# Designs tried in a protein design chat: VHH binders against Protein LURP-one-related 7. Part 1

Scores and structures below are computed, not measured.

Target 1, 182 residues: Protein LURP-one-related 7, of Arabidopsis thaliana (Mouse-ear cress) (q8gwl2)
Amino acid sequence: MADSETPYHPDPEDLRRIPVDLFASKKLPGLSSGDLGFADSSEHLVFILRKSSSSLKSLLDSSGVPLFSISRLHNGVWELHKGDVEKRKDLVLTVKRTSKRFSKTESEVSFAGESSENLVIKGVPFQKSCTIYSQDSIVAQTSLMYKLRQIYVGRSKFRLTIFPGSIDHSLVVAMVAIFLQG
Below, numbering starts at 1 at the first letter of every chain, in headers, positions and changes, except where a header shows other numbers; antibody chains aren't numbered by Kabat.
ipSAE, averaged over its two directions, is called F for ESMFold2-Fast, E for ESMFold2 and O for OpenDDE. V2 adds 0.75 times the mean of E and O to 0.25 times the DockQ between the complexes of E and O.
[cut] stands for letters that were removed.
The coordinates of atoms that the task and the answers printed are left out; those that the model quotes come from them. Centres of patches stay.

## First folded at step 1 (VHH)

Design b1 (framework vhh_7b18_3)
Fold by ESMFold2-Fast, scan of step 1:
Structure b1 (fold): chain B 182 residues (1-182), chain A 122 residues (1-122)
Amino acid sequence: as target 1 above (182 residues)
Amino acid sequence: QVQLVETGGGLVQPGGSLRLSCAASGFTFDDYAMGWARQVPGKGLEWVSYIYSGGSTEYQDSVKGRFTISRDNAKSTVYLQMNSLKPEDTAVYYCAKDEYYDSSGWDYFDYWGQGTQVTVSS
């Protein structure tokens, strides 16, 4: 696709008015084997999370063009860079696991740049539950969709609600993906 | 290599008790956290309880005060003592080994047992 870096980029005014729901699943149309897709409420694929290894992932747009590369450095530290896993660009943010209690896992998000307030992610990754906080405000929240499948296959269906704000949806999706992986 | 074997399930009346055991082998048991999860008919897989390598415990809200997780490192076994059982506790119960680091899955647990059926009915 021509301009894959902004194919899903809602008007900033819309981001300030209403919550947006995305639905994560491994069984969405247009996915390759092993991919996790994020679709809007009309079942249109918006983002793809692709695994290159246990420590390397990519977030792609609906056409499969890389937006970000995700790298696990060590013990709960992840970095998000612009571009794909082969042609990484500037650092965007770092996610650091600050508490790993099974029922109360917490991570801190630090944006690259001069002055930025850290975000906090809290939840239970096993249950696909997490909430992203900017101070006392909720940026986004996930909830596990009902699943009757085998536990060895893992959970692949959950709802992500992004609340009105100025943070790009692709960054919210990337933060959620990072948090739920470790 | 890694093996987890659950025992202790069965049929019990509401208000009754059961003790589940999970015998672990193939890894350094003392170094890993262990958990229990259940597959409830009509619902999905639910986390139940978690015990850290150091002995600290956590519980899902619906079982707090009724269930107790414990471990015996000398026997490489984790237990779930279930008291005041309710019909909604009917499920297949699985024990699981946690991988603190290097989990490549979408879930934290890297190994699961085969499960043991718990039925709470009169």
Scores: ipSAE 0.011, ipTM 0.368, lowest interface PAE 8.7, mean pLDDT 78

Design b10 (framework vhh_7b18_3)
Fold by ESMFold2-Fast, scan of step 1:
Structure b10 (fold): chain B 182 residues (1-182), chain A 120 residues (1-120)
Amino acid sequence: as target 1 above (182 residues)
Amino acid sequence: QVQLVETGGGLVQPGGSLRLSCAASGFTFSSYDMGWARQVPGKGLEWVSYIYSGGSTEYQDSVKGRFTISRDNAKSTVYLQMNSLKPEDTAVYYCAKYDSLWDEYGMDVWGQGTQVTVSS
């Protein structure tokens, strides 16, 4: 099922056909100061990540409509709720960090459904690298667009590749944002 | 508001040692992971060492056994003890506060850097 709450990518056939690249940057056209934007390959803004407080962020669509609120409950535990931080709706998913090392951080994603299968995220948050795994496939991965064994200091730019699948792009972006925050 | 000031770099002969210090201010130091990275002229940036808020440490393979990272939360300072220095360790060394997407949206806060030159 396509996510009826996320207007960015309503066509489920496209999600099954080809990988989609999004680029995260603080310097995209249309962003407000302090926002992190996610844009397509043509630099068209599609999602905005906005900080509301030290423990709260919002994921918005390109028009500034709130899609999700992200809450850090405890060190290593985050919750994603539908809607904005002022008018939060039902819990969508919980992310729990299961392992943390410089060379490898792992987190588990639990959906707020009684029969949902968990996802696993692995990577190095400092280097903006992560891969989201389902049982049968890679859901998404990020990289800072660095060369092997190198990183570019002071860059907030990284690439997110979303592979063909059934998970809504807004949820993938939210999971990546949660994982990369540590 | 957040500031990181590196000191302790200099000229040293191969096989020598240096201790780098990074004085931090403007944030709750004890709550954050800290690290060191270096930039060799013309080669780009390389991650060197990482220290968790809880005190555990990690090192890149090229420096394991020679470098030791440590922290003093009471002084808001992170250190890098560098032993058995090699010409290949010549670089500008940067102290880093690991900033998650909650702070600067995934940008690391870096200091000005301190030059380490290993040469006869």
Scores: ipSAE 0.012, ipTM 0.337, lowest interface PAE 8.1, mean pLDDT 77

Design b2 (framework vhh_7b18_3)
Fold by ESMFold2-Fast, scan of step 1:
Structure b2 (fold): chain B 182 residues (1-182), chain A 121 residues (1-121)
Amino acid sequence: as target 1 above (182 residues)
Amino acid sequence: QVQLVETGGGLVQPGGSLRLSCAASGFTFSDYAMGWARQVPGKGLEWVSYITSGGSTEYQDSVKGRFTISRDNAKSTVYLQMNSLKPEDTAVYYCARDWEYSSGDYYFDYWGQGTQVTVSS
């Protein structure tokens, strides 16, 4: 049954109600050349983004096991599939760029489920900036880490903050990777 | 003072050819990978082709076999030779610098002003 009683204060012991920071870098231990790693605030590698080609990428867990395959279609739409790209019932979401200007980019995320609402991603990919919106709520946002240092360390480092919500962190990472890369 | 200046766009009939040029200045050109992206009417910005500092090339599936990217480090210029052009290739084409000179995903940090390519009968 539907319970309409919702407390106005967040549950402090619900881990999904605490923002989580992930740090993206190409210079993390355990990465192959060209890999982009995502580490938690304790410097533990959590996800690996691996490029097979300009139109094919994989999101792996910290052990190198594939979680998702990411592919770009001829029409410019990106598709995310669970593990096996060839299984259509494994389609999770699609990402389509809707922006008309190179300096500002917008994308729409459509989930394979009919009842799911679309997400919107807005930002400037070359500056590693994006914000993912679910209606009026912020799901996640990125910022380039070079601002924390006087000298830039190759601009391959950025922070991803995931706000409390129901979307799996692996899907958020995949959406960010698609937006910033494609 | 990084600058990228595209030239070579224009109107061409289906099946025709165009060569785009991008003149770069304000950085050590030979140390950087370069790419081409396009803004297609009704769609967002899409990547077209990429060339590493070492000369390795990659292409979007829709342009493979038709487009060729190349570079001339002595002239600080990257080129896009476009053959067998289709109406769907109509777009503003942008030259971009990849700030990442190591192997990896695209992280373009500077863009040119763009050049219009129109494929129409």
Scores: ipSAE 0.000, ipTM 0.102, lowest interface PAE 13.7, mean pLDDT 75

Design b3 (framework vhh_7b18_3)
Fold by ESMFold2-Fast, scan of step 1:
Structure b3 (fold): chain B 182 residues (1-182), chain A 122 residues (1-122)
Amino acid sequence: as target 1 above (182 residues)
Amino acid sequence: QVQLVETGGGLVQPGGSLRLSCAASGFTFSSYAMGWARQVPGKGLEWVSYIDSGGSTEYQDSVKGRFTISRDNAKSTVYLQMNSLKPEDTAVYYCAKEGYEDWGSGYYMDVWGQGTQVTVSS
């Protein structure tokens, strides 16, 4: 056996954090036509995903203020920048699709800056299913909310669960939005 | 209103064959990709195969070489020919239609049908 020199002390703030559920829907109060909203369990809008084109989206806060712009550069490569679509600044992260099959997609997330560890996203975009990994730890995961045997016209609602950790919720939502584009 | 009706499931011995059919209505069938997914009791939904509007096909690795997807646009029907069936193919099989998502591109499927039970047992 190997001995630990220093006892492990978890961050007190992390111990007080609990998993957060966000619910994605196009049918939420405060949305504009075509928007995808992310709401808390009380149906309070937290984030808005707005599409400008097939290759360009924005993630906004609940007041409609742009947080990030999402751009598709090449097949399977996406970049997230701070700010709005027209005044993009600092690169935050790059998502690169490393494997794409109809049933299974894998992507790698690289943060801009030094000493940042890459994340891996795995799942099935057409089922609104993905899991974001930081090494062996789960950062977040999504699942459909509807029963498989029911027919619903014009509905696409899913749950996003964000586990306690150091990654900002807005970045998790952006990564999920990028991955679910295929 | 989109409706998909699966038929053709049943009990079969290992090594046997079944052909599943999905009768579609409520949309322009020839314009959409169609597929099959299956759910094993106690597990999530697993994609099996798809066929696009142009006839190009893809298969899950576990069924490649054993299953064949096809479509008949005149009958608005998609088929899954299942050969060399194994006990692990036991599942409820669902027909799926391509869905449209404005934040997504590429592979998107809605599972609209009631499903058909396939049981592979001796």
Scores: ipSAE 0.011, ipTM 0.273, lowest interface PAE 9.2, mean pLDDT 77

Design b4 (framework vhh_7b18_3)
Fold by ESMFold2-Fast, scan of step 1:
Structure b4 (fold): chain B 182 residues (1-182), chain A 120 residues (1-120)
Amino acid sequence: as target 1 above (182 residues)
Amino acid sequence: QVQLVETGGGLVQPGGSLRLSCAASGFTFSDYYMGWARQVPGKGLEWVSYIYSGGSTEYQDSVKGRFTISRDNAKSTVYLQMNSLKPEDTAVYYCARDSYDEWFGDLDYWGQGTQVTVSS
């Protein structure tokens, strides 16, 4: 069945004007069992993260159309390709962990293409803490949606704030998903 | 019902030692990753140490060489041996179970915490 809700297509002008919040949750309308969803502030599903294996994941739009495949090559190295896991297309970016400490992890993002600037991701995956930097500018940040001292049953809830810029929201979501896997 | 109970906190002099214990019940302990986190007065929550189901360990840089995490699966208990304690180690220490969710690790159960005070 076709999703009646229009897929998320941010106007390029909106990417330059105001921060956008997305909320990660396993309990959103339109999700299949085992999926992680990213929704807007009105709980409308925008992106779906789907696991094929421990080393292979897909990022889909709200209608279930594959946007990217995410592959773990070896410890601390991930690749993002266009298309689904069976019909891989062009390499988009590579994420490489440059530093891993229990209290802090750092990764570098390298885009396919000769003139692309690298991004840096810093945070604590266990705390769902992540900040993406383009030089001195912040591209995106995550924050936890749960409180310490609450007894909790397996909820992967966090907020992702994407700051105004030129990077596609789907790429930001993919980078966050890769980084938080540790 | 899942329960985590911490013991072993207290007042200790700088350079002293304490051993924290966390008794777990209500789940298959050997299948889960376990950790210790601390809440320092006036600061946010800090991860201290992590032990995987297979026994491998990780430590925050400030505690490396001083703290040792271990587990006893037969007793469903995780331990934190704290040596060469410093005033900056003063905090409430929490034991936590990590669900190790396929997407992102999620701390699904926490103990009540045990106070560690390092002062003269």
Scores: ipSAE 0.014, ipTM 0.282, lowest interface PAE 7.6, mean pLDDT 78

Design b5 (framework vhh_7b18_3)
Fold by ESMFold2-Fast, scan of step 1:
Structure b5 (fold): chain B 182 residues (1-182), chain A 120 residues (1-120)
Amino acid sequence: as target 1 above (182 residues)
Amino acid sequence: QVQLVETGGGLVQPGGSLRLSCAASGFTFSEYWMGWARQVPGKGLEWVSYISSGGSTEYQDSVKGRFTISRDNAKSTVYLQMNSLKPEDTAVYYCAKDLGYDSEYYFDYWGQGTQVTVSS
């Protein structure tokens, strides 16, 4: 593993130095009915969120290949699993709602395996607002997209800004999807 | 911590008036565009009005001439004066802070909302 201070990194994501914007919409080219797509600023699909039921969703890449399965448990806990590995060994992270005051929600993200720092997500899911924190640092933030003079805004249309860091974009998108879907 | 607190909602008869207020904290209020949006029961969220940091205003067509947005930077407060209210104005009204993104207008924070009911 390369030192984080090294001029070269083995992981291209570690070289990213600027925030990345993804735009979430149900009305993007290449989507199936009910899918939520995440596109870059050129409207090229990067990720697809597919709902199988109220308690089961999948995050897919732009080609429709499953990356993760997302399951809601009976205790208001969500689990993220890799699709191609055994369920016991493929748990990636757990999202647990820690607070809800009317529409204001807080959740904690715990990564499986080695003990890493938990992340905290705060926001108002129905308004598509959330911020992901790693201690005092912002990992990512969503905001509802409004164009001036838009008469109606669909609740599925929002912007996701991912700030420079080591967390994989697919994991950030999955955490946002879990938090905003309730 | 950014906080937006709406007040001034209530029950009013058609043709009546209400003034909504939104008290903002946790950011440099004078530098940001502020807006109001509303959620009609069982329907989507709808933009109502915008006010720029410089005081320029915009309104959706259904409220033009009836609603007036204003701001008081010294009090970090944005207002929505609603006149000639109609039953279709019944909604939860939300105060919103713009992210400061100029190519597309994006809201990054919303208040809890205040209920406005227009009924005889």
Scores: ipSAE 0.000, ipTM 0.124, lowest interface PAE 14.0, mean pLDDT 76

Design b6 (framework vhh_7b18_3)
Fold by ESMFold2-Fast, scan of step 1:
Structure b6 (fold): chain B 182 residues (1-182), chain A 121 residues (1-121)
Amino acid sequence: as target 1 above (182 residues)
Amino acid sequence: QVQLVETGGGLVQPGGSLRLSCAASGFTVSSNYMGWARQVPGKGLEWVSYIYSGGDTEYQDSVKGRFTISRDNAKSTVYLQMNSLKPEDTAVYYCARETWDYGDYEYFDYWGQGTQVTVSS
């Protein structure tokens, strides 16, 4: 059984007041082959992105518990659902690619049941660069950490910075994972 | 098992042409997103062109109308035809495979060794 959890404790994301860095890598302890892990600065695994099929991925917490499933519907259209791919629950958000020009990609995020909270993601997926906007505010951004010499060895790593706000870190990670698929 | 081998780079005069080839093995080229990227001296890696699994193509603005990406599924090879080359096209060019399947590396799970293209007089 899980460690004791207190009901109604505040969401840690709602209490964060400073930017949080997560580091994405394929080479973290606790990952299975093909997994992409998101770790804090101390290399503590926070989220796992796992392939379930050719069109489906799962976002898991550090204990391997599924938080969301990601479904690719068409080129440029993805849906995020609560739960895992076997016991999928309610639609959380839809990501639609609105522009792809000169390696510059833009996508719009529409939240199910939240009528005014549309986000925009802009960047260059190939360079692992994206910025998530809520109106004039930056929600999160990514940057490629490794120099090109390290890419020649066949591995890469990128940083995700999440700015203080009300959007759960798990949703930010899911949106970044979806956008970087192109 | 998966391998990408690039050929076709070299020295060329401005206005000249080169054709880069990327021989792929260990997977089906037509089932994957394939691309060309380049590293310009003193600058970062930049995307050049994509060919999607369905055959649609996309180009960096600076190369549109001059470069053409194509593939020969029977030969498991991806090509980059480069016409009207300019000094600013001087770079190491890399062939890359991108899949929804992560493999051992993120969204570009395999890279070629790179091939040098130099455009100068």
Scores: ipSAE 0.000, ipTM 0.206, lowest interface PAE 13.2, mean pLDDT 75

Design b7 (framework vhh_7b18_3)
Fold by ESMFold2-Fast, scan of step 1:
Structure b7 (fold): chain B 182 residues (1-182), chain A 122 residues (1-122)
Amino acid sequence: as target 1 above (182 residues)
Amino acid sequence: QVQLVETGGGLVQPGGSLRLSCAASGFTFSSYAMGWARQVPGKGLEWVSYIYSGGSTEYQDSVKGRFTISRDNAKSTVYLQMNSLKPEDTAVYYCARSPLYWSGSYYTFDYWGQGTQVTVSS
């Protein structure tokens, strides 16, 4: 018997079949004030992004259990660590801005470990637009849900599409959160 | 509401040709840009081609000169004509719709089909 919620971990075979959509909003059932939630297509909460400050965030599972701490160093580099802010464990990845051309931003993701290929994130953060690339491959992409220019609706709602691949959805969500808010 | 259904995949020998079709429904097809992406075993998803609502096209460097994207607005269908196929073109090919109001220098997609398998082997 287990009462604790299991973190969102799709079957590795499912990760290789079809794209998965997550729905990001501050207005989802089960959220605390200020939290950004990620829900599946059935509106079930999957992840919670909690912002402690401009330089410190946490990614939690649907039960509020911390998965990762996200911190910005004074040099502008973001680091993702396993676990809670207070009991930070191993470094998972770093995100570094590599260019900013007018409104367009590019960042590089470096995984801890020698065998990992770097990822590139390109987009326009203030429009909640980004695409994560592994060389020529698309890992994930965001789009703003209410592009019909309704005055208040587009400020906090966007879709995240995660494409078939080997990268955990929790890591993709964390990278998107870092890019759009860093 | 929005649906994209791919057809035309199959087994073909190197140097052969295939034409993929994507039947779209649930939206005003002529107003949207459309694209194709492929999932290569062990490599991940990569963008292949893009066609704007006005008819201009873009291609990934590895497929330029071999693949042609086109659309038929009367049939709400987008096509990918694949010529001079190589073993490295083996992948699941996905049809995708571009959001109406995206204006950045990077393409983006908001709806995807289920994909169609293309296998290039001798």
Scores: ipSAE 0.000, ipTM 0.248, lowest interface PAE 16.2, mean pLDDT 77

Design b8 (framework vhh_7b18_3)
Fold by ESMFold2-Fast, scan of step 1:
Structure b8 (fold): chain B 182 residues (1-182), chain A 122 residues (1-122)
Amino acid sequence: as target 1 above (182 residues)
Amino acid sequence: QVQLVETGGGLVQPGGSLRLSCAASGFTFSYYAMGWARQVPGKGLEWVSYITSGGSTEYQDSVKGRFTISRDNAKSTVYLQMNSLKPEDTAVYYCAKGFTYYSDSWGAFDIWGQGTQVTVSS
């Protein structure tokens, strides 16, 4: 009858709905030069962001298998497609910048082919800060780790917290990558 | 709708301990950073500690090693365990909710409780 477990468990089979922290860095084990990796709190690589050009990127799983291709249509407009750049499949979502005041940026996320409501991303990309909203609910949030640890962090290093919800973690990572790297 | 209610304050002698609790309601507690600040008589409001939604903690230098912040998301409660209390820790202690837009950056608090008095004297 005694419950002595901690409330934070990142196991995807766990019935509890808990926030998940991922850490983004260019200096993670298993990365190729130029890649941005996303690792869990145990430093296990989960996702890789690979840049082909300034207007074309891929999100890969930890084994290097392509999950999504990311392409820029215009300044401030990006599309996410399933699969590899060469054999692009279905459009998944579009990210469009709706506002920019100095360093403060807002973008809207529109999902393809379903009656999902649009998401809003607000933040300061050069500071690696953003919050993804589903109306008044938080989907995910990023921050530079130096605010927490008072250490210098390179421009590619930041923390991503994904809050409990129905949106797949790979899509959250892709949206964050588009907003901060675009 | 949003409320923070602090409890656990009181009178203790130097070297004693107290555990403060803050019961939160009216928001999704697990999404937000939570913190503690204090108002020392004759001084301004001072930040004491905060804990992020993911469990990372930060402390003011003067309380580091003596105070511990923790949270229980199932109970929507944040705690401050205060050990080795000193007369200079005498203050009204306030629970605070982090600001959603930058809730895990230091000093980003947008909602405060009414406070609980801690008095450390012999």
Scores: ipSAE 0.000, ipTM 0.123, lowest interface PAE 14.8, mean pLDDT 75

Design b9 (framework vhh_7b18_3)
Fold by ESMFold2-Fast, scan of step 1:
Structure b9 (fold): chain B 182 residues (1-182), chain A 124 residues (1-124)
Amino acid sequence: as target 1 above (182 residues)
Amino acid sequence: QVQLVETGGGLVQPGGSLRLSCAASGFTFDDYAMGWARQVPGKGLEWVSYISSGGSTEYQDSVKGRFTISRDNAKSTVYLQMNSLKPEDTAVYYCARDYIEYTWDSEYTYFDYWGQGTQVTVSS
């Protein structure tokens, strides 16, 4: 398309062939107090997670525009909706905790408008550890940052690695944020 | 080097009270937030209570009004006073040090060191 007004984002599978690292920290330039930021390897802010209450959070883009609202319904059940807490739109997905044993937690992700194929998240939330699975493939994984060659990424943050695939990075970040909150 | 040693667990009747203690060593106790978490056999680990280095406290909804967390910096000890105990409070209780640089605003806050756990059984 040569049209300057592209109504829809094309499916750029080629653009997501390499794993992408985001770094989560409360100590990033451009954050308000209490915010958790997700930055690229150059410390450019990409997403902001903002708390409205213990059961309500918003995922914003780098300019502070709301992308999704996150709400806790019951212990272990969360919903993601498009838009802000004040201007909620369609349900995007539901995360339900299916298992919790000692230090390990498992949750299922159900997409509101998709096939019956659920995602599974497994990990240890209080250690910032989780892996998102689509059947046998890994969608994304978090790990604590320590003793890396680049010392600035080794303290006061964790890493989120998003593997090549069709799931939008904002949705991956939202799922990680939901899971790490229990 | 870092050690957390828990005491005070035991068998108690419903409606009774227990006081858990956690003696910390190997780090500057005053600089760290401390917490308690519990594990019910066959169920997941759940956060119970938190106390900041400055003394601010937070509690899981199921224990609010019944449990009180406190600290004694001179003794490097954190306490959990448990009142009006219910059978549902039966669990292994763990003392944990909060790693402030990795603290996430979550019910399951990040802890980098844990005690061995102390068994609390509420049964008649």
Scores: ipSAE 0.000, ipTM 0.112, lowest interface PAE 13.5, mean pLDDT 76

Design f1 (framework vhh_6fv0_2)
Fold by ESMFold2-Fast, scan of step 1:
Structure f1 (fold): chain B 182 residues (1-182), chain A 122 residues (1-122)
Amino acid sequence: as target 1 above (182 residues)
Amino acid sequence: QVQLQESGGGLVQPGGSLRLSCAASGFTFDDYAMYWVRQAPEKGLEWVSTISWSGGSTYYKDSVKGRFTVSRDNAKNTLYLQMNSLKPEDAAQYYCAKDEYYGSGDYEFDYRGQGTQVTVSS
C-alpha cells in the first residue's frame, strides 16, 4: 500500500500563503535501506534521497521516479541535474561551500543561467541546522526533531519548513540534502 | 574492477606543450567527475584539475589556470589534459582519478594508477 494515492502536489494557494513542513527520516514506510525520506505531517512520503555512490545521489518523487541527480565535483562543490544518474539532462543549479569556520558552514547556490539570483545557505550541517536565504528573505529552514520520552535521538531526523515563495519544493529539498549531506 | 591508464607524458622544453590521456574502464565513465593530480619528488600530492561528468564544468589549480585545459570524450571513456606553456614547476608524475579528490579524506582520492611522467628541462 502506497502512503499516498497520488504524487505530492500541494495546492498553489498553500505554496504561496503558508509555510509547508516536511519531515526527514531514514525510518519511514516505503524506504529502502540507506534512503532518506521526506514526508508530510501525515507521514505520507513525498521525496526520497537515494545514494548511488559517495559522489552521486538521486532525488526521487514518492513513486520512485527520478527528478534530479546530485553529483559531487570538488571539495564543497555539488551540481544538480535534471533526470536520473543514467539519463542526466540540463544543469539546474550548483552549490558551492564558501565558508567553514568551526561548526558553522556557508554555501552559495547558483542557478543555471547568469541572470538568476544566487541563494545563500547557512548553518551547522552535523546538527541538521540549515537556513536558505534569498537576500534578506528566508526560503527554508531545518531543525532537529527530539523525542523527550526516548533516551536517544537520531541525527537523521529533522524538520524542513519551506516558506511561501516561488521556488519549487523539490529544489528546496535538493539544496537542503546537498548542504546537510555534503 | 576500476582501471585507469595514463599516457602522453614525456620530456619537453619550458614553454612547450603536452597532451595527457587517461583510458578508463570498469565503471560507467560518464557518471563521474574525473580528476588530474600530480606529485613532484620534493612535493606532496597536489590536485591539478576537475571535470564534471558531462564536461560542462571545469576547475583548475590557480598556478595552471589559462595554461591547462581538461576535457573528456565520454564515447571513448577517455580523459585528457592539454598542457601549454609548461614551466619547470609542472614537472611531476601525473595521475588521473575517479571520484572526488577530497571525498574519502583531505588530499586523497579513491583510485591511484601508475601515472605518466612529465619532465620539463632545457
Scores: ipSAE 0.006, ipTM 0.415, lowest interface PAE 9.1, mean pLDDT 78

